# VH-VL binders against Riboflavin kinase, part 21

Target 1, 134 residues: Riboflavin kinase, of Devosia riboflavina (a0a087m355)
Amino acid sequence: MGIRLSGCVIHGDKRGRKLGFPTANLSIAPGVELPPDGVYSCIVWLPGQTTHHGATASVGNNPTFDDVKERRVEIYIHDFDGTLYGHELNICLLTRLRDMRRFSGLDDLTGQTERDVAQSRAMLAHHALTGLLP
Key: E = the ipSAE of ESMFold2; O = the ipSAE of ESMFold2 at other seeds; V2 = 0.75 times the mean of E and O plus 0.25 times the DockQ between their complexes.

## First folded at step 12 (VH-VL)

Design T5 (framework fv_roconkibart; at its last look DockQ between E and O 0.04; V2 from the best seeds 0.00; counts 0 for: pae E 14.8 > 2, placed apart)
Fold by ESMFold2, look of step 12:
Structure T5 (fold): chain C 134 residues (1-134), chain A 121 residues (1-121), chain B 112 residues (1-112)
Amino acid sequence: as target 1 above (134 residues)
Amino acid sequence: QVQLVQSGAEVKKPGASVKVSCKASGYTFTDYGMNWMRQAPGQGLEWMGVINPWSGDTYYADKFQGRVTFTLDTSISTAYMELSRLRSDDTAVYYCARTGIWYSDYSFDYWGQGTLVTVSS
Amino acid sequence: DVVMTQSPLSLPVTLGQPASISCRSSQSLVYSEGKTYLHWYLQKPGQSPQLLIYYVSNRFSGVPDRFSGSGSGTDFTLKISRVEAEDVGVYYCMQYDSYPLTFGQGTKLEIK
């Protein structure tokens, strides 16, 4: 299967709020090894639940002011409209959909995000993910 | 210039194993799933499974589960298919073929040339 | 497993005449986005299979316009408007909707 991770929901930068796809920004423990930067299809378990939601994740470098990197995991949970601020989420990163890229503007970013979510939904529909547990 | 070049023909005895290689060039190896098919003489195509070269995750068709293993050497862009406990009905041409790792990609746009494996007492 | 059933299995045709190959799936190949992951391959004598039609009706690069695909749900058809000598070989439909990926039995097209 993919990489199992957990993280506490925190606020990140405002990109997700402007895309029409609200995201959960996660803080990942510093010692945890993450897969390469990119956009992934993934699944997430909400707190206290054994059933999962499909999701789309962005694993990106967020270089600090120095050479120290801060890697963020931003999760768009498909078909979810609640809030999980401050709660722990369990996730499984599955398939890497693409590299991170720069965007020429908001319309470019929005269009790419819509394509990423569509690809994530398609990939997840193919995998037999029913019954997986956190 | 996408190419998939497979290893040469093999003759094996029943009960042995065979390992077929598929060397990829002309594209980013880890961005495409590597599939394996086989075709017994005079018969149709049969999908054996797929490996995701990025994650190493595999899916094996039920018929081959327990006898087939897909492996990789990403440093040389090469995929391997090993089939164990060979039987005479495993005699076939074995093909590798690439596909994208998303549902939206083409299916099997480039194929290897095939590797004949003959299982004979 | 999704079973793909082709007919006919053997298709002798006269050069220049049309040909039609049927493919049926044991379940619908359409998922929620409206795309249908049904593809056609041609295996010419002595060659590896080659992609011919993807997503039911789209010709792959270099495929002549005499080839067309159609269908929906569980029933699909490949048509050749005018068969040429280079069209001989075995035609396979395949579903890429769910694992395990499955092929039809093949339709061998020959010139009479």
Scores: ipSAE 0.005, ipTM 0.513, lowest interface PAE 14.8, mean pLDDT 79
Fold by ESMFold2 at other seeds, look of step 12:
Formats: C-alpha cells, sequence, structure tokens
Structure T5 (fold): chain C 134 residues (1-134), chain A 121 residues (1-121), chain B 112 residues (1-112)
C-alpha cells in the first residue's frame, strides 16, 4: 500500500520555514524509481521507531541535460519541531493530492501550501495506518 | 455484519450543546474513517467532517469549524459528534457513516440510522 | 468548495419507464488510481442514505443492474432503465475528490 521511500535529510528549505512549514529535503539513492511528480499525503517514521508522523511531501524531478539523476523529495512533517538533519527517514507516500505547479508569488505559494497541508491531514484522517511498519 | 447504531433523538434549547454517539460493530473500528453528515428537514445532505479512529486526526468542514468536535472511545468502538452553541437552523437528522481504509475506499458504504436533533425555544 | 449540481430536482416517472439524473461538478474531478471519486446514494422514504454507485459506474452490492452510472470530468449521469416502485426516494451525487466533501442538492424520484 503506498509507495515506500527512504533517504537522509540533507537540508531544510528556507522558503518553507518562512511560511511556517519547515521542510526536510531527502537524498534518495540513485536508481530508486521515483513516483510520479506531485504533492502527496504521506507518513514518515523517525529512525528506529515503529510509530509514525503524518506528513505532506512534494516529489519533483528537475529535468535538465545535467540533472538526469537529480531527485527531489521534500517533506513537511505535521506537528513536529525536532531536528532531523543527517537522519534517515522512512516514508510511505499514500495519496497524490495534485500535480506540481509554479507559483506567481509568496501569497500564491502560501495559499497552496496551506491547502496542501490541510488536504494531507484530511487524507490521513481516512487512512487506517495502525501497525504499518517502515 | 457491519452496523452503526446512533444514540436517540434529542431536544435542545438554543445555545446548548448536543453529543451524538455512533457505536460500530462487525469490523475493526480503527481501520475506517468515521464521517458525520446532517440533513435539515426537507433538505439535502451536508458533510460535517471526519475523524480517523486510529490516529485521532480530524477534519471539520469550514461551516462547522469552531462549533463541532469529534471524539472517540476506541475501547467500545464508539465515535461522538458534539455540536455547541446550537441554533434553530441546526435542527436536523445527524448521520455517521464510515469510509474505507485507503483513498480508493472513500465511499460511505454503511450509515447509522440517524439521530434527530431538534433545537427549539 | 466543489459545488455539485443535480438536475432535475424533481423527477416524476411512470412505472417501467426509464429515468435519468444528471450531476455536474464545478471543477473537474481528479482521475487517479484508475478512479474518479464520484458516488451516488439513494435515500428511500424514512431511511438513511444507502450507497448505490461508487466511482462513477460501479454498482454497490445488492444494487440491481437496471441502475447504471457514467460520466467523466464534470458531467455525470445516473440511469434507471426501468423504474420500479422500490426506486422511489431522493438520489444524491457526492464528490470525494477534495475537502469539504459535497453532495448534490438531491433529485426526488416519484411514481406518477
Amino acid sequence: as target 1 above (134 residues)
Amino acid sequence: QVQLVQSGAEVKKPGASVKVSCKASGYTFTDYGMNWMRQAPGQGLEWMGVINPWSGDTYYADKFQGRVTFTLDTSISTAYMELSRLRSDDTAVYYCARTGIWYSDYSFDYWGQGTLVTVSS
Amino acid sequence: DVVMTQSPLSLPVTLGQPASISCRSSQSLVYSEGKTYLHWYLQKPGQSPQLLIYYVSNRFSGVPDRFSGSGSGTDFTLKISRVEAEDVGVYYCMQYDSYPLTFGQGTKLEIK
């Protein structure tokens, strides 16, 4: 059920922090098949734990001549304020909420991010995730 | 047999609160989301929101935000909907209904029998 | 919010004749996982609603094959090939594509 990914947190995106949604950027191993681009509701497990946090992820491939192996998974963990830099996260992408899109400015980005997080929380309210393991 | 059994009819005064129960049986309670709808007399259906019995996560429709609270007692497989600061236009039949365990199971396959809440002075 | 608009709102039908109910959404419903999250419910007189058709065209368990659903994007249709007395009630379409979940205003089917 869902698409499983794992990766190390390599940095947070400062744009998300300005919006009150600090995010973790994950380094995904080369050769791992990345799911279709989009915004997802998901769950994440912290290292060594079997209980999870709800999260909202964006998955985007940045196609260029030089970036064929570049993979971008950016995670906002709901209701979490700890530091994860350098730690491995296990993630299950559950529901694709929308396509990736460009934003016309900060107000547009903020509005979409708020809606994405709200929809992610709503989707997680529908899922019976008890006992699901990394 | 999946069954959702709701508490009995209630009469309330404006400004009061009401708490409707929905007891589930015949399935694993924490595997399904619990939705609440209402239907004013002679009117259509209106979704109020959902609670995940496993996580406790809730989503409330904007119209009810700040007045509605969903809670659970997992030990007896029961969901509750509490609506506060009642107004006469809150007179309605209130329904619980479950959703499936994955996004693809988001139909309301089983409904409670409904609970009439009447708000009158 | 996604607005679901049904027509007609009142549908008197002669026994044994076909019936058709339209449902239009204010925005295209997303097709994902091979599914469009558009459902139909029937509320018979004095009863709670019951699931009739899920994901546009799939009949729920026990629903007779005289019921069929179709459509995509913003336009959806429920058809009853031969109306029976037990088909009387109010039919609702519902979208589960985005929150808040929304129902059409209902179509009251009556025997004339």
Scores: ipSAE 0.007, ipTM 0.547, lowest interface PAE 13.8, mean pLDDT 81
ESMFold2 (binder alone), look of step 12: mean pLDDT 90; pTM 0.930

Design T6 (from F1 with heavy chain D57Y, light chain S30Y; framework fv_roledumab; at its last look DockQ between E and O 0.04; V2 from the best seeds 0.00; counts 0 for: pae E 16.7 > 2, grease 20.2 > 18.9, placed apart)
Fold by ESMFold2, look of step 12:
Structure T6 (fold): chain C 134 residues (1-134), chain A 121 residues (1-121), chain B 107 residues (1-107)
Amino acid sequence: as target 1 above (134 residues)
Amino acid sequence: QVQLVESGGGVVQPGRSLRLSCTASGFTFSDYGMHWVRQAPAKGLEWVAVISWDGSYKYYADSVKGRFTFSRDNSQDTLYLQLNSLRPEDTAVYYCARTGIWESDYSFDYWGQGTMVTVSS
Amino acid sequence: AIRMTQSPSSFSASTGDRVTITCRASQDIYKYVAWYQQKSGKAPKFLIYYASTLQSGVPSRFSGSGSGTDFTLTINSLQSEDFATYYCQQYDSYPLTFGQGTRVEIT
């Protein structure tokens, strides 16, 4: 339980910002083995700060539209309002919430993203209550 | 302002018992796992025990297992360490310490000032 | 249990010196290392976690590095308040263990 990754925030797809879920797209070092594709609850730390944040991550292709060209790690940090471009993030992927899927349109994507974030918050609350499990 | 205050130390003979307390303030005590760490005079640090946020999980260093019992009272924001069958090698300053969060989990971000236990003939 | 071996055991230094303390783990612990400063008669003070992340309020002259088995704490320009004993600690697995300490002494 708990898969730790590090990566630098790079410019990403702006669709998340338009949907109200701004994401950080992570550049993962070559040779790092990614966990199985899917959507995860996770936590994130910013370098130079001790504050952690709850987050929702997707691993693998984001097959919403035909323009997806590579595997990615994209992180929506819950309740965070700041600029992260160029910073290194440390994350811990916790619970796998679902497989990746294709979306029929923006309303479908928005609805699923809202459910993903709600599920991530619920799983993170459970992990916080257990105290000993990351 | 996070604060941890130990008490209950003293001078006792080998084979006797002692109960240490640690009172916490300045944070939500029931959200954190807590530890005891000890330091013999002019020596290094030794981890002693951990207790989970709700008290349901406890783990002890081999040197104290079976003799020490860790507990907590979340209604009083207080930790207890029962020291039984004390030996001269248990002589140390005993610190309570708070677990950090996530990347610093199981490192010790806040320490009390310590309470001295002396086990001497 | 994971052994943490610090070197040197003690180090004599003057104000302004660069001090480097090393800590070696008996097995791979990734980045799960913390560093503490302890002055005589006082509780340890948390300096660094995750090998290189500086705790809030710790002066920028302190830095940490390493991954796997080899870790360092560096004080880039030693100040008079930095004369103390420094400990590394692994938090990869139980039992949690500390290095033996490195005493940084005034010349």
Scores: ipSAE 0.000, ipTM 0.514, lowest interface PAE 16.7, mean pLDDT 80
Fold by ESMFold2 at other seeds, look of step 12:
Structure T6 (fold): chain C 134 residues (1-134), chain A 121 residues (1-121), chain B 107 residues (1-107)
Amino acid sequence: as target 1 above (134 residues)
Amino acid sequence: QVQLVESGGGVVQPGRSLRLSCTASGFTFSDYGMHWVRQAPAKGLEWVAVISWDGSYKYYADSVKGRFTFSRDNSQDTLYLQLNSLRPEDTAVYYCARTGIWESDYSFDYWGQGTMVTVSS
Amino acid sequence: AIRMTQSPSSFSASTGDRVTITCRASQDIYKYVAWYQQKSGKAPKFLIYYASTLQSGVPSRFSGSGSGTDFTLTINSLQSEDFATYYCQQYDSYPLTFGQGTRVEIT
């Protein structure tokens, strides 16, 4: 049982591109109930496609520049290297992999991201074997 | 090893300007968002302003908006806070502070020693 | 702007005592709370973030708890170096705001 979300891709801090994991930052409507903060394995449907991609998502704080509170959902789509700015994505969060943490620097963040992606791929492979994907 | 050193404080009359700076060392400065926080004598802490890692985003407390300007020079590992139209209520120790590398991490893990700004006749 | 209300304003204690300081946020801020220690004439020192996670090098006698609107900093078995002023800070939304401080004093 997954958690379905939709949102439009907006500008982020571009951190993922510097790390080699380009991410889509989703703007989620303020009234939408989000799961606890953390990193999740997930699947995503790209615009105009009926098949899904594996992904790794983070759910966290997004203090707004204009005092409107928004939750941040940042998604790295596995094996995808394109731009989706302005497109609406549909995702399903499957398994929570870990809590949020602080990083001591860019190398620490990169190493953690590599581990998160590896764990996400493993969880998605397990779900595919058991037939539990939505 | 992480160090933040503020300078440029002093005593000025109301309506005058000052420019504060903060020099950073011991970390990759251009990867971090930075903040100013101030503390009036015998009072608590007040957040003043934030600047993103590349300077593309800035946000100010309402009490200083329109009067203070935050900037950074990533080639010199230096922050600047231009304080214009100073008022007596701006009297405080001004700290620069580092936030975490990930955007949702807006707690302050390293602080400078502070520089004192006194606004009086 | 989110108001952080800290209690008590001061607390007299002896070494070995258990000290509890509370913060109440004016709205739900989930776990986006940090705690700082400040000694006279010094900058604040980072203790806790995400309501309950200790920063590296902070002694285990410090702990934080809470979510939503009610948050607590606890010092188990107070030490002589722990006499200071403590502040909570929310980082859920701008403007970032602090509690007014709690001064922990020796009796």
Scores: ipSAE 0.235, ipTM 0.769, lowest interface PAE 5.0, mean pLDDT 85
ESMFold2 (binder alone), look of step 12: mean pLDDT 91; pTM 0.932

## First folded at step 13 (VH-VL; framework fv_roledumab)

Design G1 (from D1 with heavy chain D105E, light chain S93T; at its last look DockQ between E and O 0.04; V2 from the best seeds 0.00; counts 0 for: pae E 14.1 > 2, placed apart)
Fold by ESMFold2, look of step 13:
Structure G1 (fold): chain C 134 residues (1-134), chain A 121 residues (1-121), chain B 107 residues (1-107)
Amino acid sequence: as target 1 above (134 residues)
Amino acid sequence: QVQLVESGGGVVQPGRSLRLSCTASGFTFSDYGMHWVRQAPAKGLEWVAVISWDGSDKYYADSVKGRFTFSRDNSQDTLYLQLNSLRPEDTAVYYCARTGIYWSEYSFDYWGQGTMVTVSS
Amino acid sequence: AIRMTQSPSSFSASTGDRVTITCRASQDISKYVAWYQQKSGKAPKFLIYYASTLQSGVPSRFSGSGSGTDFTLTINSLQSEDFATYYCQQYDTYPLTFGQGTRVEIT
């Protein structure tokens, strides 16, 4: 079964929006142990709603650029083109897709992100997930 | 202050219908999923139904599925529960309850005072 | 549906006693357990969520613990206002389900 997390969008790395994949950085409850570092397929939903959305999550340090020193949870919600700041999110991490890795530049990051999202979408399309969350 | 007030309970014969209401105040009603929970006299708590913040998703306990219908009117900050084909085992106090938020989502952080439904011949 | 089984069904105690109530889930529900206090004729009161986190305004003598299938509510030093019925509730998966309740009574 999945790994459940909840958090408020506090502030985020705006690099994802420049790449067409805006992400949210989440404030995780004190004492919650994060799952192993990696990229995950996941489901998200807003407080008070049972309708879920597919998403792709990154857990751990983002090694893409030198400015990140602490572990974080960053979420890209599929097919969501609004602001994520100020939203509370509930998340269920489903499948670990890959390890975290460094990127040689923007083109490398963009290509990997596109593959991650495509893999996440394909996996989620084959799941009946209503029994896990609502 | 968060307040939930149920109404519409009463005494009815088996097979009849009632419509319960719950009015909300002290919070932004349209941001929250809402629930009904019932308690038979001198018995425990039973979850009955949930409705999403915009009313688009609804789920029911098996014991009431097909007989009860949950709806909401966000312009009036009001919930409705239509109770059809009532049975003696539906006799209970019916509470409306607000979904908790954050780590408490789908638990019940605020409850109304309840409205009594009695189904007897 | 996930069955929640509380024990004991009732518990006789005096003020100052330590009270422990157990709740067992029929499957792994991580930490998605809430606890409620209900006094006769009143609506339930929210005490604890996420197995161990106290709701705002709940006295620190209340505590919760557990993960997976086994959960515990503890009242460390029972006060006169704590004589009530206590319910656990899982919120991991629909349908949402409650334990059958534990009545804490004065000896």
Scores: ipSAE 0.008, ipTM 0.531, lowest interface PAE 14.1, mean pLDDT 80
Fold by ESMFold2 at other seeds, look of step 13:
Structure G1 (fold): chain C 134 residues (1-134), chain A 121 residues (1-121), chain B 107 residues (1-107)
Amino acid sequence: as target 1 above (134 residues)
Amino acid sequence: QVQLVESGGGVVQPGRSLRLSCTASGFTFSDYGMHWVRQAPAKGLEWVAVISWDGSDKYYADSVKGRFTFSRDNSQDTLYLQLNSLRPEDTAVYYCARTGIYWSEYSFDYWGQGTMVTVSS
Amino acid sequence: AIRMTQSPSSFSASTGDRVTITCRASQDISKYVAWYQQKSGKAPKFLIYYASTLQSGVPSRFSGSGSGTDFTLTINSLQSEDFATYYCQQYDTYPLTFGQGTRVEIT
């Protein structure tokens, strides 16, 4: 179950580390169908590893290119504090947790991110217990 | 109270330069990406450029690339737009505008009152 | 660049009327559309984002709808302060682009 994706880690806005949730931005190949925009629980395979890590991902717009549309996937890997810039990352998007929303400030964004991560961890624990992880 | 105040507009001849500024108050300026949007007389709105919250990323409309330069000074809560090689087509009211704090939020919730740039012989 | 085409270009109306303005994108932009109100000589005012979400403090007579390529702004019961020009804006892809505007005028 879930939607399997791969992509190269590219530069983002770099704010995640200052908020305590460092993220990787993935460049997804053109033509790949993505699920509806929102925040997802997901799992990720780090470069050179066959075991997975839990993660929380955002799927949304990508205002970067004039003539092409690429969907942006931004991922926070749970319990990981390294850098993956330039590496290929494999992920599986699982449960959609919420819609995208506008934030009134950094405290609002940080609080929502904390709730998203907590919910993602809970959903991943549930999937592991029920044997529903891919 | 969020406030954005542009200044530096004026009347200049083609080929000349101007520097616009936008002073922010009532919010934590360094948390937000900022934009310039312009409006020619009796015309619609045209997005000009964006700068990220820390100034590390910038992107420009094709109509101004190579002629306009954006910068920000987060210690002074000020955004600058250097307008070089001005053309009559650059005649417009120039607004600074604030977007959301996350990459999916590039709509403009606060605008300055604008500063008028007129380029004519 | 994504073209945003508004219709109509102008609309004559009286207070109490229901006004509908449409905006069509040249490609799928999901729900990344905002709407603005601009009165003569003033900066635009933020009304709606994500196609249908009202900004805080905007009167409930304003509503938005749509996804993909076709979007609508509705003013259910026009008030005297609503005579203005309205713009849609896409924010799915840079460059950010606006519709050409719809002028709502008093009859």
Scores: ipSAE 0.396, ipTM 0.817, lowest interface PAE 3.4, mean pLDDT 86
ESMFold2 (binder alone), look of step 13: mean pLDDT 94; pTM 0.952

Design G2 (from D1 with heavy chain Y110V, light chain Y50R; at its last look DockQ between E and O 0.78; V2 from the best seeds 0.00; counts 0 for: pae O 5.6 > 2)
Fold by ESMFold2 at other seeds, look of step 13:
Structure G2 (fold): chain C 134 residues (1-134), chain A 121 residues (1-121), chain B 107 residues (1-107)
Amino acid sequence: as target 1 above (134 residues)
Amino acid sequence: QVQLVESGGGVVQPGRSLRLSCTASGFTFSDYGMHWVRQAPAKGLEWVAVISWDGSDKYYADSVKGRFTFSRDNSQDTLYLQLNSLRPEDTAVYYCARTGIYWSDYSFDVWGQGTMVTVSS
Amino acid sequence: AIRMTQSPSSFSASTGDRVTITCRASQDISKYVAWYQQKSGKAPKFLIYRASTLQSGVPSRFSGSGSGTDFTLTINSLQSEDFATYYCQQYDSYPLTFGQGTRVEIT
């Protein structure tokens, strides 16, 4: 029903923790086709689990100094507080909520993030996702 | 109101060092990634270096890597660029520039006035 | 490194003219392009990001378009304050790179 992806959690810039929305940053293998840039509602399976968690993800560019094009997925897992660095995650991107945008300040970014998470939760509550497997 | 002001430029001989500073005002400095961009006389713009909002990540253009060091002091809203082993080709106006506050937003919305570095015998 | 090639290098124009500047990337950079205006002896001024979005306070006579490798900056009805050098810049990947510049001069 959605777009299935997997990736390794890598080191990020820690911006989400400063805002109270810690994210997992996934490195997606080269050659894997990603959906258009934007913010998505999604679900994730933590390592070794078959039950899913709701999440909110962003898909965008990730400029690196090595001239290697790498698209990264940043995921905020709803109601989860733990460390996943170095682990593989399975995700399913469901509904695209909005395009990427520039923010006028930290309050603007925080407010938009809160709205994105609220929209993601609402979408997930609307759909029957019980029983989906990794 | 939003402002960046560079200082520390001057005329020096090849092989010498300079330390450039950039002071920020009118915005929450610690929210933003910052860059240095330079422009040789009568030439185009060349990106030099980037530092993340908290200073944890830094990248340099190949032309300056190993010679220049970028740092920031978020308590003083100040950037520093240490220019070591200067060469004639480093002669340029050096600008500090602000990027966006999110990871996909690396266009430069605020620039300083620049400070001139001249490297000559 | 991604090369950004601007065209033309320079040209003369009059107040009221429609001006079009092109920028070509050496590889696909999606919409990650910004445009800047620089007057002689001054710092660059931010005009456009994400190929087509005007920065707050930029006059509506400026517009940008393009995706992939081909991008344009258009100035509709050039004003006296618009005589300057214009740069495109990609921010798809490091090193961040600029076009060589296009100088718009008074006829």
Scores: ipSAE 0.203, ipTM 0.756, lowest interface PAE 5.6, mean pLDDT 85
Fold by ESMFold2, look of step 13:
Structure G2 (fold): chain C 134 residues (1-134), chain A 121 residues (1-121), chain B 107 residues (1-107)
Amino acid sequence: as target 1 above (134 residues)
Amino acid sequence: QVQLVESGGGVVQPGRSLRLSCTASGFTFSDYGMHWVRQAPAKGLEWVAVISWDGSDKYYADSVKGRFTFSRDNSQDTLYLQLNSLRPEDTAVYYCARTGIYWSDYSFDVWGQGTMVTVSS
Amino acid sequence: AIRMTQSPSSFSASTGDRVTITCRASQDISKYVAWYQQKSGKAPKFLIYRASTLQSGVPSRFSGSGSGTDFTLTINSLQSEDFATYYCQQYDSYPLTFGQGTRVEIT
């Protein structure tokens, strides 16, 4: 039933605003095993809520800028435009949509992100996720 | 053609300062994080510093923290590295380098030709 | 900081030889390794990223492999233009670090 993760929202590279997909960057505790790198359909529980939201997540390396190595997950929460900096999120990674790849520029990244989000929404529409709790 | 061109190197005495520049062309400069990497004569490569695409985040190797300052001007497609309190061990060719567009790709696909900094009495 | 240890420091070879260069990380870095070629007096040239993905325009005689802590660059059928120094680089975490380099020399 997917892979459960939690983490605190931190500032990432802030590229999401430039792309029109504001993202939450979650710091994941050292020693937590992550699934293979890639882009995933996932669900997210906002702070204090038991209902989930659809999301699209990227799992890969994201070097920390302090002396503690933390693996990070970048999450675009579908249909959400608020701020969550400093809050803890619970997520469940569901379906791996593709491998990570290198991009030739911002337009390339934007186009791929649009396709990823569309695919994530489609996959979530076909999953039976009723009753799932954080 | 994607290109990076460094300038501002020279010969200086210990304790002096230099300012290096790197001019970019052939790509959308403001999309990319940028780095400085140096190479002492007949030695290997050493990462020096990174600056984020908008200049808001900067990080330095321990060997240069407090002495070097990295900045960028996205309106002129130019990077700057201010080298203060130079030491003989800072003697190196200094390269600017472009990293990948996305946070999971901090490999360097474009390098400048390098500019030589020599710190000697 | 993650230490990257290359082996060997230098390697004598002839045109047509298969050359293997290894790089060991001091901790698990998954597949976040790049390889560079540097000819005397020139800037480094990007060859491989994510341990095994060839950069566009790099000849197919170059290949990379590995995950975790152990990584390999292989040059099948060495050509005259391949005599150079090769560096591995980890980009799993800051500070970004390079191996000390491997010089591939003509015998």
Scores: ipSAE 0.235, ipTM 0.769, lowest interface PAE 5.3, mean pLDDT 85
ESMFold2 (binder alone), look of step 13: mean pLDDT 91; pTM 0.931

